# VH-VL binders against q9umr5: the designs that were tried, part 142

Target 1, 268 residues: q9umr5
Amino acid sequence: SYKPVIVVHGLFDSSYSFRHLLEYINETHPGTVVTVLDLFDGRESLRPLWEQVQGFREAVVPIMAKAPQGVHLICYSQGGLVCRALLSVMDDHNVDSFISLSSPQMGQYGDTDYLKWLFPTSMRSNLYRICYSPWGQEFSICNYWHDPHHDDLYLNASSFLALINGERDHPNATVWRKNFLRVGHLVLIGGPDDGVITPWQSSFFGFYDANETVLEMEEQLVYLRDSFGLKTLLARGAIVRCPMAGISHTAWHSNRTLYETCIEPWLS
Short names: E, the ipSAE of ESMFold2; O, the ipSAE of OpenDDE; V2, 0.75 times the mean of E and O plus 0.25 times the DockQ between their complexes.

## First folded at step 7 (VH-VL)

Design r54 (framework fv_nofazinlimab; at its last look DockQ between E and O 0.02; V2 from the best seeds 0.00; counts 0 for: pae E 8.6 > 2, placed apart)
Fold by OpenDDE, look of step 7:
Structure r54 (fold): chain C 268 residues (1-268), chain A 121 residues (1-121), chain B 112 residues (1-112)
Amino acid sequence: as target 1 above (268 residues)
Amino acid sequence: QVQLVQSGAEVKKPGSSVKVSCKASGGTFSDYAISWVRQAPGQGLEYLGYIIPIFGTANYNEKFKGRVTITADKSTSTAYMELSSLRSEDTAVYYCARTDWEYSSGAFDIWGQGTMVTVSS
Amino acid sequence: DVVMTQSPLSLPVTLGQPASISCRSSQSLVYDDGNTYLNWFQQRPGQSPRRLIYKVSNRDSGVPDRFSGSGSGTDFTLKISRVEAEDVGVYYCMQGTHWPYTFGQGTKLEIK
């Protein structure tokens, strides 16, 4: 029997977005119990990420309890951050594969058309004024906004990403690291033609330096310091990187080739 | 001279809804947050919620248990506050206020003139 | 929720004399960005509230220099060096650090 699959959607998504993914899983792994969590859909996905983490936690706990052999997580876009945080705060999760599907794992600093409809009068370079305030941090997008030109503000004012990354000291850092390391495999999926995640390497824990040069995961302080367990996971062969070109952001969950190459191998 | 102009006084029955508008003259809401605060007669100030118009969504004080809805129309530089399931204790002057994002909490804050909402049988 | 406690609630003052209002928060108002989002508002009779001070000690435009704010953490003070007739009204402290934002009870300043 296949392990249950839990799906967490992204920004402005709903369960309907994953109809193709469900079809693929059913075809290739018949009998798999797949649950797409219908929480924080649409505009509600702008709620603070910690609030979302709590809501999703309440939903996954009973599913995990009924699956002693373990479960798989497929978390898309913003959902990937929610899932990482979820695995960090849960000391008893039983996640075998955590599949991060085009998620801004190292944050977002993009000024794409996808974001411009949310910020029609704001430029990427000015969003720090909104996001690194008590008011801005009540919105999910600001919880993982990572301005490389205002690192001090990010490190101090980010109420979500800086904490789950262990970039800012906090009393739960050690425990969260321990919890996250319970994952069997971390599957990182993304690609250069995404068009939304900026930089696209964020899906692989790469990100801009102060000159907006993209550095790889192994060059990041969070890796070098192993602040939340990336270095440890890599060392034990638990990180899988699956880059794919030619896929736009809204197609990651509906592309058959992507599913067969990057997702299906980890659903056994 | 930027001003916030609110809609006129309202008299409502219990159980009904009221929607108050707040229009910015001499400027837009594009770079501001709009807050809503109410004040019962002879009482203090109570924070209802705020909206960041460019986001198109609001943050609410949970005390109101989902009865309050704040929206914004950027094209008309107008914010709205709707309160449903009205009760007598909702009788108050409702204020909108604008806060500049450029200074994080706003170095300058502008208030509307207030809208009296009376809830009575 | 953060509770804001003002004292006194009633403040009779002689013209030309100084006045002081205290505001205490139930928890620290220092935000992660290092700022303290404590505001002071003045509400004259029959008027909308007017912000006097933001971030503890910064005066809004047009606010006379006889108004000053101070404090840190959980204890804050609004001072008026020389009370004038136009200063009659209710003064509120407000925290904007923790959601939901909350006001003090208000201090009614009157002339003796």
Scores: ipSAE 0.202, ipTM 0.698, lowest interface PAE 2.3, mean pLDDT 92
Fold by ESMFold2, look of step 7:
Structure r54 (fold): chain C 268 residues (1-268), chain A 121 residues (1-121), chain B 112 residues (1-112)
Amino acid sequence: as target 1 above (268 residues)
Amino acid sequence: QVQLVQSGAEVKKPGSSVKVSCKASGGTFSDYAISWVRQAPGQGLEYLGYIIPIFGTANYNEKFKGRVTITADKSTSTAYMELSSLRSEDTAVYYCARTDWEYSSGAFDIWGQGTMVTVSS
Amino acid sequence: DVVMTQSPLSLPVTLGQPASISCRSSQSLVYDDGNTYLNWFQQRPGQSPRRLIYKVSNRDSGVPDRFSGSGSGTDFTLKISRVEAEDVGVYYCMQGTHWPYTFGQGTKLEIK
């Protein structure tokens, strides 16, 4: 029998977006219980990420309790950050595979339509003035905004990403690392043709240096310091990297080849 | 299906204020931006500003700053535009319009029926 | 403010013939996300405006495929491949790249 699968959606998204993924799971692993969480849908996904983490935690507790053998998480886009924080704050999670589907794990430094909407006079080079303020941190996108040209402001002002990455001190950092390390596998999925995640290597814990040169996961300070357990996970063979070209951001959960190659093997 | 229904026509004297309402029905209100645009008789369109009801964030065209106030009541799915210190040049049809997130920056997918405001002494 | 200039301002067209409306902006409409926020609206006599085209070339739901948009940078065009009686009205371009957002003067399409 197959472990239950919990799906967490991304920014400006809803549970309906995953209908094809549900079809693929049903066809290849019949009998799998799949729950697509219907919380913070659409524009509610702009609420602070810590608020979203709390809401999703409340939803997953009964599902995990009914599945003592473990569950899998498939977490898309912004949802992958929610899930990573969830794994850190839950002492009692039983997640085997955490599948991060094109998620900005090291942050975002790229414009999208919703940024233009919220901040119509701003460009990505100027958005740090808004995002690295208490007012800006009330929006989810600013919770993981990572301007490589203002890293000192990011480190000081981020209320979410800098904390869960261990880039800024937090009293719970040691407990969060211990909890996250209980995951069985971390499956990282993304690709160069995504078009939204910027840099796309953020889905693999890569990110820009000050010259906008991408440093890969193993070159990041959070990896080298093992701040939240990436080095430990890699050393024990728990990190799977599955890049795939030719997939746009909204197509990751509706591509059968991607599912069969990168997702299906981890849905034990 | 979502519709925006505006309050009725108004006749005002110079120096007074007008408050136009825009009520959404048949769908979601708070998750969209509500914009205000006016059209003087026989003339083109002019953008006043908008509000994002879920966050209460409003942005105004500088030409109208200090005279225009845009608000929203999420519980009644109603946006309001108030224009003060009215002048005869403010005589126009005032429209509210909704902007979908995918088509942001003024791509209005639903328009209200318009509210005629006439300023005369 | 970005000035949007339409031409022609009056466009008489024979039924079944093509029509073309030009819109030029005083500044590039390319936003730093790579999108160009140039929109087209139709206002039939006595009605509210309705959206036809968003982001240069994307037709809104329910807009006939005889309408198309094109252009880049500062120069944009709305085309109607075969004008029908229902197409009578005023057409506006509108830029959403630079705050405050601005409209063109309008082009009145009439059947001759």
Scores: ipSAE 0.012, ipTM 0.460, lowest interface PAE 8.6, mean pLDDT 87
ESMFold2 (binder alone), look of step 7: mean pLDDT 89; pTM 0.912

Design r55 (framework fv_nofazinlimab; at its last look DockQ between E and O 0.79; V2 from the best seeds 0.00; counts 0 for: pae E 4.2 > 2)
Fold by OpenDDE, look of step 7:
Structure r55 (fold): chain C 268 residues (1-268), chain A 122 residues (1-122), chain B 112 residues (1-112)
Amino acid sequence: as target 1 above (268 residues)
Amino acid sequence: QVQLVQSGAEVKKPGSSVKVSCKASGGTFSSYAISWVRQAPGQGLEYLGYIIPIFGTANYNEKFKGRVTITADKSTSTAYMELSSLRSEDTAVYYCARVDYDSSEYYPFDPWGQGTMVTVSS
Amino acid sequence: DVVMTQSPLSLPVTLGQPASISCRSSQSLVYDDGNTYLNWFQQRPGQSPRRLIYKVSNRDSGVPDRFSGSGSGTDFTLKISRVEAEDVGVYYCMQGTHWPYTFGQGTKLEIK
C-alpha cells in the first residue's frame, strides 16, 4: 500500500484548493489515504506561524502514529514553511518525502499583484517597518518577510524564518537541524512564472543579496554553514529540485503535468 | 495632525452587541495600526486588540473568547470595534488609539480617541 | 499572559518633591530585536491616556524632562524629579513585547 499523504495549504487557502491534487493522487496511486488538513483556513492563515505549527503538529501526530512505514507531506506556499518548521520541532516524525510546493523557503520580499492586494498602499521597501515589530510578527506574512536591505532587522526581529533557518542563534538550533535531517527527501518545486513568490528562487532556497541579486542555495549562508541541514541533505542526494515554467502560483496544485513530473514520483 | 474621533455613548442590554467607530483624519489611515483599549469605571486599562488595515485582519486578546471583532474601512478611514454577548462587566470607556508603524524608531502610540462609554445594564 | 505589577497603587506626593513608581513583569520584556517594549502612560482626570515613555527610557515628544524611565528585563521604574500639579493622574506601565499586551494596575498620583 501507498504511504499516507498529508497536505498543508497556503495563505488564504482551504482544503478545497486541493481537489484536483486529490483526484490525481487517487487516480495514479489508488488507495492512498490523503488528508488535507483543514486548519487555519482563510484569514486564520494570518495567525502567527508558530501557532500554526503547533496546530498542525497536533493534527499530524495521530496520522504519523498510524503510519509506521512513514508519510509524505505536500505543503503549498506558506504551508511549506509551516511544514519545514514542523519537521524541525518534531524529533519523532516519520516523513519520507517532504514536497515543498512553491513555498517561500528563504522568505518573501515581493511586490507582486498578490502582495498589492494584501498591501494596497504599501511598498515592499517599507514593509519592514511593521513586519519587524512586535505588532507585525503576530501575522504569518511578517514571520517570513525577508528584507535584504534590512538584514539586521530581519535577523533580530524575525521570530520564525530566521530561527528555523538557524540564521539567529538559539538553543534549539542543533536539535532542530537533527530533526529536520530525518526527512527522506526534500522535494523543492517552483518556477519563474509563479508571480507571487518573490523571488521565485526562494522556493529553492535562493534569495536576494543586498543588491537584490538572486543567489542560489549553494551561495546562501544557511547552506554554507549547514545551519539547518541543507548542505547535508544535498550531499546525501536527498534534495530534489523541480523547476517548472508556465505555472502561476495558484495552479501548482492543479496542474497535471506538474503533478506527474514533480509530485507523483515521490508518492511511491 | 492626526485625530481620532469616536462614536457616541451607548446603552445596551445584556446579550446584545455594540459597535463603536473610530474615524481617523489628518493622516494616511493605511499606515497605522488601530488599537482598542477599554477601561471599566475606576479600573485600569485592558487591551482588546488591534488591526493593521493593510493586512485586513485584526489580532485579538483571547480573553474575550471571540466576542470582539475589529474591522477597518480604508475608504472612510474608520476603524470599528464590535463586542457581542454583552455583559455588565463590559461596561467601560472604550478607546481607540493609533500606532504609527511608519515611524519605526519608536512607534508612536498617539493620538487616542476621546473614548466611548458603553453601559451594559438590564 | 504577562502580568504587570505596579507599586505603589496610591502615591501621595508633596509639590516639588520627587516621585517613583515601580513596575514588574512576570517575564522578561526583551524582544527578539533586543529592544524592551515597556511603555509608561499618563492619564489625567477625565482624559484619555497619553504615552510618556517608550522602550523603557525614551520620552515621547513634548514630555518634560522631569519624567524619566529606567529598568531592564522585568523591573522598571518611572521617576518624576519634581512633581507638579499637572502631574496628578493615574500612571500605567504597559508591555508591548508579548501578545496580548498588558497594563499594570495603575498608580494614582495625588498631591498631599
Scores: ipSAE 0.666, ipTM 0.853, lowest interface PAE 1.0, mean pLDDT 94
Fold by ESMFold2, look of step 7:
Structure r55 (fold): chain C 268 residues (1-268), chain A 122 residues (1-122), chain B 112 residues (1-112)
Amino acid sequence: as target 1 above (268 residues)
Amino acid sequence: QVQLVQSGAEVKKPGSSVKVSCKASGGTFSSYAISWVRQAPGQGLEYLGYIIPIFGTANYNEKFKGRVTITADKSTSTAYMELSSLRSEDTAVYYCARVDYDSSEYYPFDPWGQGTMVTVSS
Amino acid sequence: DVVMTQSPLSLPVTLGQPASISCRSSQSLVYDDGNTYLNWFQQRPGQSPRRLIYKVSNRDSGVPDRFSGSGSGTDFTLKISRVEAEDVGVYYCMQGTHWPYTFGQGTKLEIK
């Protein structure tokens, strides 16, 4: 039978958003147990990411324990960062495929249509003032805000992203890398028409340099130093990159062609 | 020159709710955090929570969770603190205070509002 | 919660003499950015609190230079080099590093 699938939603999201994805899995892999975690819904998705990681960890432990042959994770948007942290902090995870569905894996630096509800004035050049403070770090968007023009502040103040990327020394870095490397496949999904993830290449571990030129994953220092295992995974053939144009941020989990091309092959 | 003006004193019965307003003038409202602090008569200061209006959500002291709601209305530059299920020990002066993020210089709790006396008595 | 402990709680002082108020936190106030978010406030009788010192030692504009802050980690001090009559009130330390943010109990400064 098929491995169980665990779905983790994104910012301002809920379990209902994945109804089409559930239909696709049921049609193509009947009998698959799919759990869409309904924690930190809506505005609760602004809670600190470490709080969310703890809550999702508690929810996935019994599912993983009942499936000794492994599970798959499908993690959307902000949820992809939660899932990457889970893979680092859990000594006992048995994840085969980690499917990162348009997630800001190297961070976010964008005034976008999705964020304009939050930021009615263009704020990306100034958001570091809020985000790189103790007050701001109590909100999830600030936990992965990555201002390429204030890298020293990012490295010193980030309570989440700089740590799970191994960009700042911390006592758990070696153990987190070991745990993350237990994953079978890392499936990276995203595309240029997303409209929210900025740069969209963050979904593939690309990001801006100080000139806002996108450096791809293999040009990133965290890859070159293999700080949390990306170079090792690529060398094992465990990284799958599945870019797709023409998909907006809210449509990744409701596009049949995307599912069949980028997701279905990894749901063994 | 930023000013915080709070709503007037209130007398409430136990079990009711109170909603205190804090109107900001001067500067960009969305670039501030608005904090709420109370002081019971003859006592020290106690932190209730804060809101960052640009995010539209608040962070609460767990001691008050379930009883305090902090909101902001960006269109009127006004923050609100609502305390429900009032008890006599909630009698206090309630202050709002700004946390300024507009420069690289961090400026906590300047200015403070004038305070709003809330008296809970039957 | 981080406990902020002030000493003394009552401080009678003679005009023109120095005064010193201690504040100790139950854990380090150094934030990940290297800053220490320890603040001092003055509350004169019948008034709202007023900021004196931010980030340990930085005097706010309009605060007389007889006020100074010092300390690191968990131990902090507010000093008044020469107490004047206008300094009467309650002084609070406050930490902004760890949520929830917390105040010391207050130190009531009185003229002997």
Scores: ipSAE 0.195, ipTM 0.661, lowest interface PAE 4.2, mean pLDDT 88
ESMFold2 (binder alone), look of step 7: mean pLDDT 88; pTM 0.902

Design r56 (framework fv_nofazinlimab; at its last look DockQ between E and O 0.02; V2 from the best seeds 0.00; counts 0 for: pae E 5.8 > 2, unsure alone 74.3 < 75, placed apart)
Fold by ESMFold2, look of step 7:
Structure r56 (fold): chain C 268 residues (1-268), chain A 123 residues (1-123), chain B 112 residues (1-112)
Amino acid sequence: as target 1 above (268 residues)
Amino acid sequence: QVQLVQSGAEVKKPGSSVKVSCKASGGTFSSYAISWVRQAPGQGLEYLGYIIPIFGTANYNEKFKGRVTITADKSTSTAYMELSSLRSEDTAVYYCARVDYGDYESPEAFDIWGQGTMVTVSS
Amino acid sequence: DVVMTQSPLSLPVTLGQPASISCRSSQSLVYDDGNTYLNWFQQRPGQSPRRLIYKVSNRDSGVPDRFSGSGSGTDFTLKISRVEAEDVGVYYCMQGTHWPYTFGQGTKLEIK
């Protein structure tokens, strides 16, 4: 009947956070097998994103094998970057809908509640000194930190985001693009009242230029060059944009209207 | 059950230094913030600073900068606070506390405290 | 540094009666993410402090419903709807928005 759903959580998050989402799926799509992956929970979500990708890959393989008709991914916040990397590195994935739930897909350049403890004397304009070091790249937050005022450092030092975006040359770029393009639909969800993802348009592959003016997805170089397949995917009619105002970062998976409007239609 | 166990009381002369230890027992330590807070007799609480051991650098209250050093040993799950150039007004109970700065259900939880270490500075 | 000012500093209360403690900050405690990092702590005689309330109004696990927090911006209040004998101690507000994080002077609650 309904394809299995795999849920991947965000930074400092756990499987309990998705109890309302599970309830919505059970009510609207009875009998759907939903797996909320219980890996890298809480503080373990600070581990390097490639380490997380490897662990999540191992967890999804048996689920996908048992569902030859395909699966859906619902990936929240940092989890959306893990999932996009999974789609690139797995040559045998069978994902139909990739639902990116307020994920910093083009990176993060913003002060957030947990940064006051991690970097209490460093504001967003100075984090590049930490994040674009070998030491900094051992932490997940720095793996997708994207300082628009130090693009040269980002391109050289990023061990994760610059690679999965195809912004830095690497031997696997062609294969990763091919794998990513096998997804059936990319569903992008986010909104202006998120309060954490900065700019919030990063959830839609928008990002700041050097003047901190937001350029939308179609104005981004990675789109124009089709570096990992965004232009191809959009032309295929496979990108769904579902912006919604009035939702804070921690509420995306507990809002029924959002679920009904942006998520449910893609859980075939 | 996680607990923080601090080193014992100290009596010090003015101008000397003291180093207080804080060992995590029965739980994880390195990815949390380990904070140091003091309380002079009959007075309120004062925040000295903290360390997140996985990052290795400490964050200090500027009032104490130059006199306080906060360190951690991840392999032994022990944090240390050293206060130098002691003055009589440094006489206080010194607490360590574990802070969960990313807990969604209880953000910035000071979820466990050490028992306190009395440091007396007397001539 | 942000100065946190509590009132009153001493609060004798009859058992079963309400108690109210105010806390004012020298500047707004709204952080860049829109949250207000104002906490309330309780310290029983001879014990380490314990957090009661975080982010203005949220009770920690195991904190009785008779404790409530309110306020915004620079003005905050801790209320105890019915004081019990176990509530004796000193209560501190603490701001976690602006480094260095700072405490109020404390309010000593005691039973008359």
Scores: ipSAE 0.056, ipTM 0.562, lowest interface PAE 5.8, mean pLDDT 88
Fold by OpenDDE, look of step 7:
Structure r56 (fold): chain C 268 residues (1-268), chain A 123 residues (1-123), chain B 112 residues (1-112)
Amino acid sequence: as target 1 above (268 residues)
Amino acid sequence: QVQLVQSGAEVKKPGSSVKVSCKASGGTFSSYAISWVRQAPGQGLEYLGYIIPIFGTANYNEKFKGRVTITADKSTSTAYMELSSLRSEDTAVYYCARVDYGDYESPEAFDIWGQGTMVTVSS
Amino acid sequence: DVVMTQSPLSLPVTLGQPASISCRSSQSLVYDDGNTYLNWFQQRPGQSPRRLIYKVSNRDSGVPDRFSGSGSGTDFTLKISRVEAEDVGVYYCMQGTHWPYTFGQGTKLEIK
């Protein structure tokens, strides 16, 4: 039998967004128990990410307990950060494949059309004023806002991303790294035509430097310092990178070609 | 010279709802969050929640168990606080206050307050 | 929730004498950015609250220098060097570090 699949949605999403994905999984892996977690839907997805992590943790623990052979995680967009945090805080998770589906794993610094409706009166260059305040950090989008021009503020004020990345020292960094390294495979999916994740390389742990030049995962301090285990995972062949062009942000979970190429191989 | 002007006093029956407005003049909501605080007669201050208008959503004190709804109309620079299922204990002066995050180095949190709106809940 | 405890709750003061109000938080108010979001408010009779101090020790515009704030972590103090008649009212500390934000009980300053 196939391992159960747990699906975590993104910002302003719900379980309905994954109807095609469920169909694909059912067709190619019949009998798979797929659970799309219906938590923090719609506007509730703006709740602080740590609150979401706790809620999703409560939901996945029983599923994992019933699947001693392991489970797969498919986590879309903001959900990918939630899942990475889940794997970091859970010392007994049994995740085989963690599929990060177009997630801002290294954060977000963009004011695309998607963000403009959310921040209609602000430019990305000024969002640090909001996001790195106590008031802003009560919203999920600010928990992974990563301003390359205000790195000091990010490192100090980010209540979520800087911590799970191990970029800011904290007492749980070593344990979180150990927990995260329990994952069998980290499957990173994204692409240049996403239109929302900015830069799109964030889905592969790439990100801007101070000059807004995109650096790859291997050039990031979190990798070089192996702060949460990326270097270790790569060394043991546990990281899979699956870039795909021609896919918009809202189509990652519904594209058949993407599913067959980047998702299906890791659901066995 | 930013001012917050609130709507007038309200008298409500238990179980009903009240909606108080807070209009900002002399500025815009573009760099403001609006907080709502209430004060029962002869009592201290209690924080209800706040809204960052550009986010389109509010953060609430869970103590109110979903009875409070805070909204904002950017076009009119007006914030609203609606409290449902009113009880006698909800009788209080309700204040709106500004949180200015335009200057990170010196945030002007709660530097401007409305004049208050008295809400009386009685049968 | 963070509990803010003020002392004293009643503060009778002779004109021209100093006054001191203590505020204690149930946990540290130091935020991740290194700032401590502790505010002091003054509420004169029949008026809206007025912010006096922000971030522990910064006076708001128009606040006389006879008002001063100090403290760190969980212990904070508002001092008035020489109390004046216009200082009569209730003073509140407030933490803005941990959601939900909370106020102290208030300290009623009166003239003897």
Scores: ipSAE 0.302, ipTM 0.724, lowest interface PAE 2.2, mean pLDDT 92
ESMFold2 (binder alone), look of step 7: mean pLDDT 87; pTM 0.892

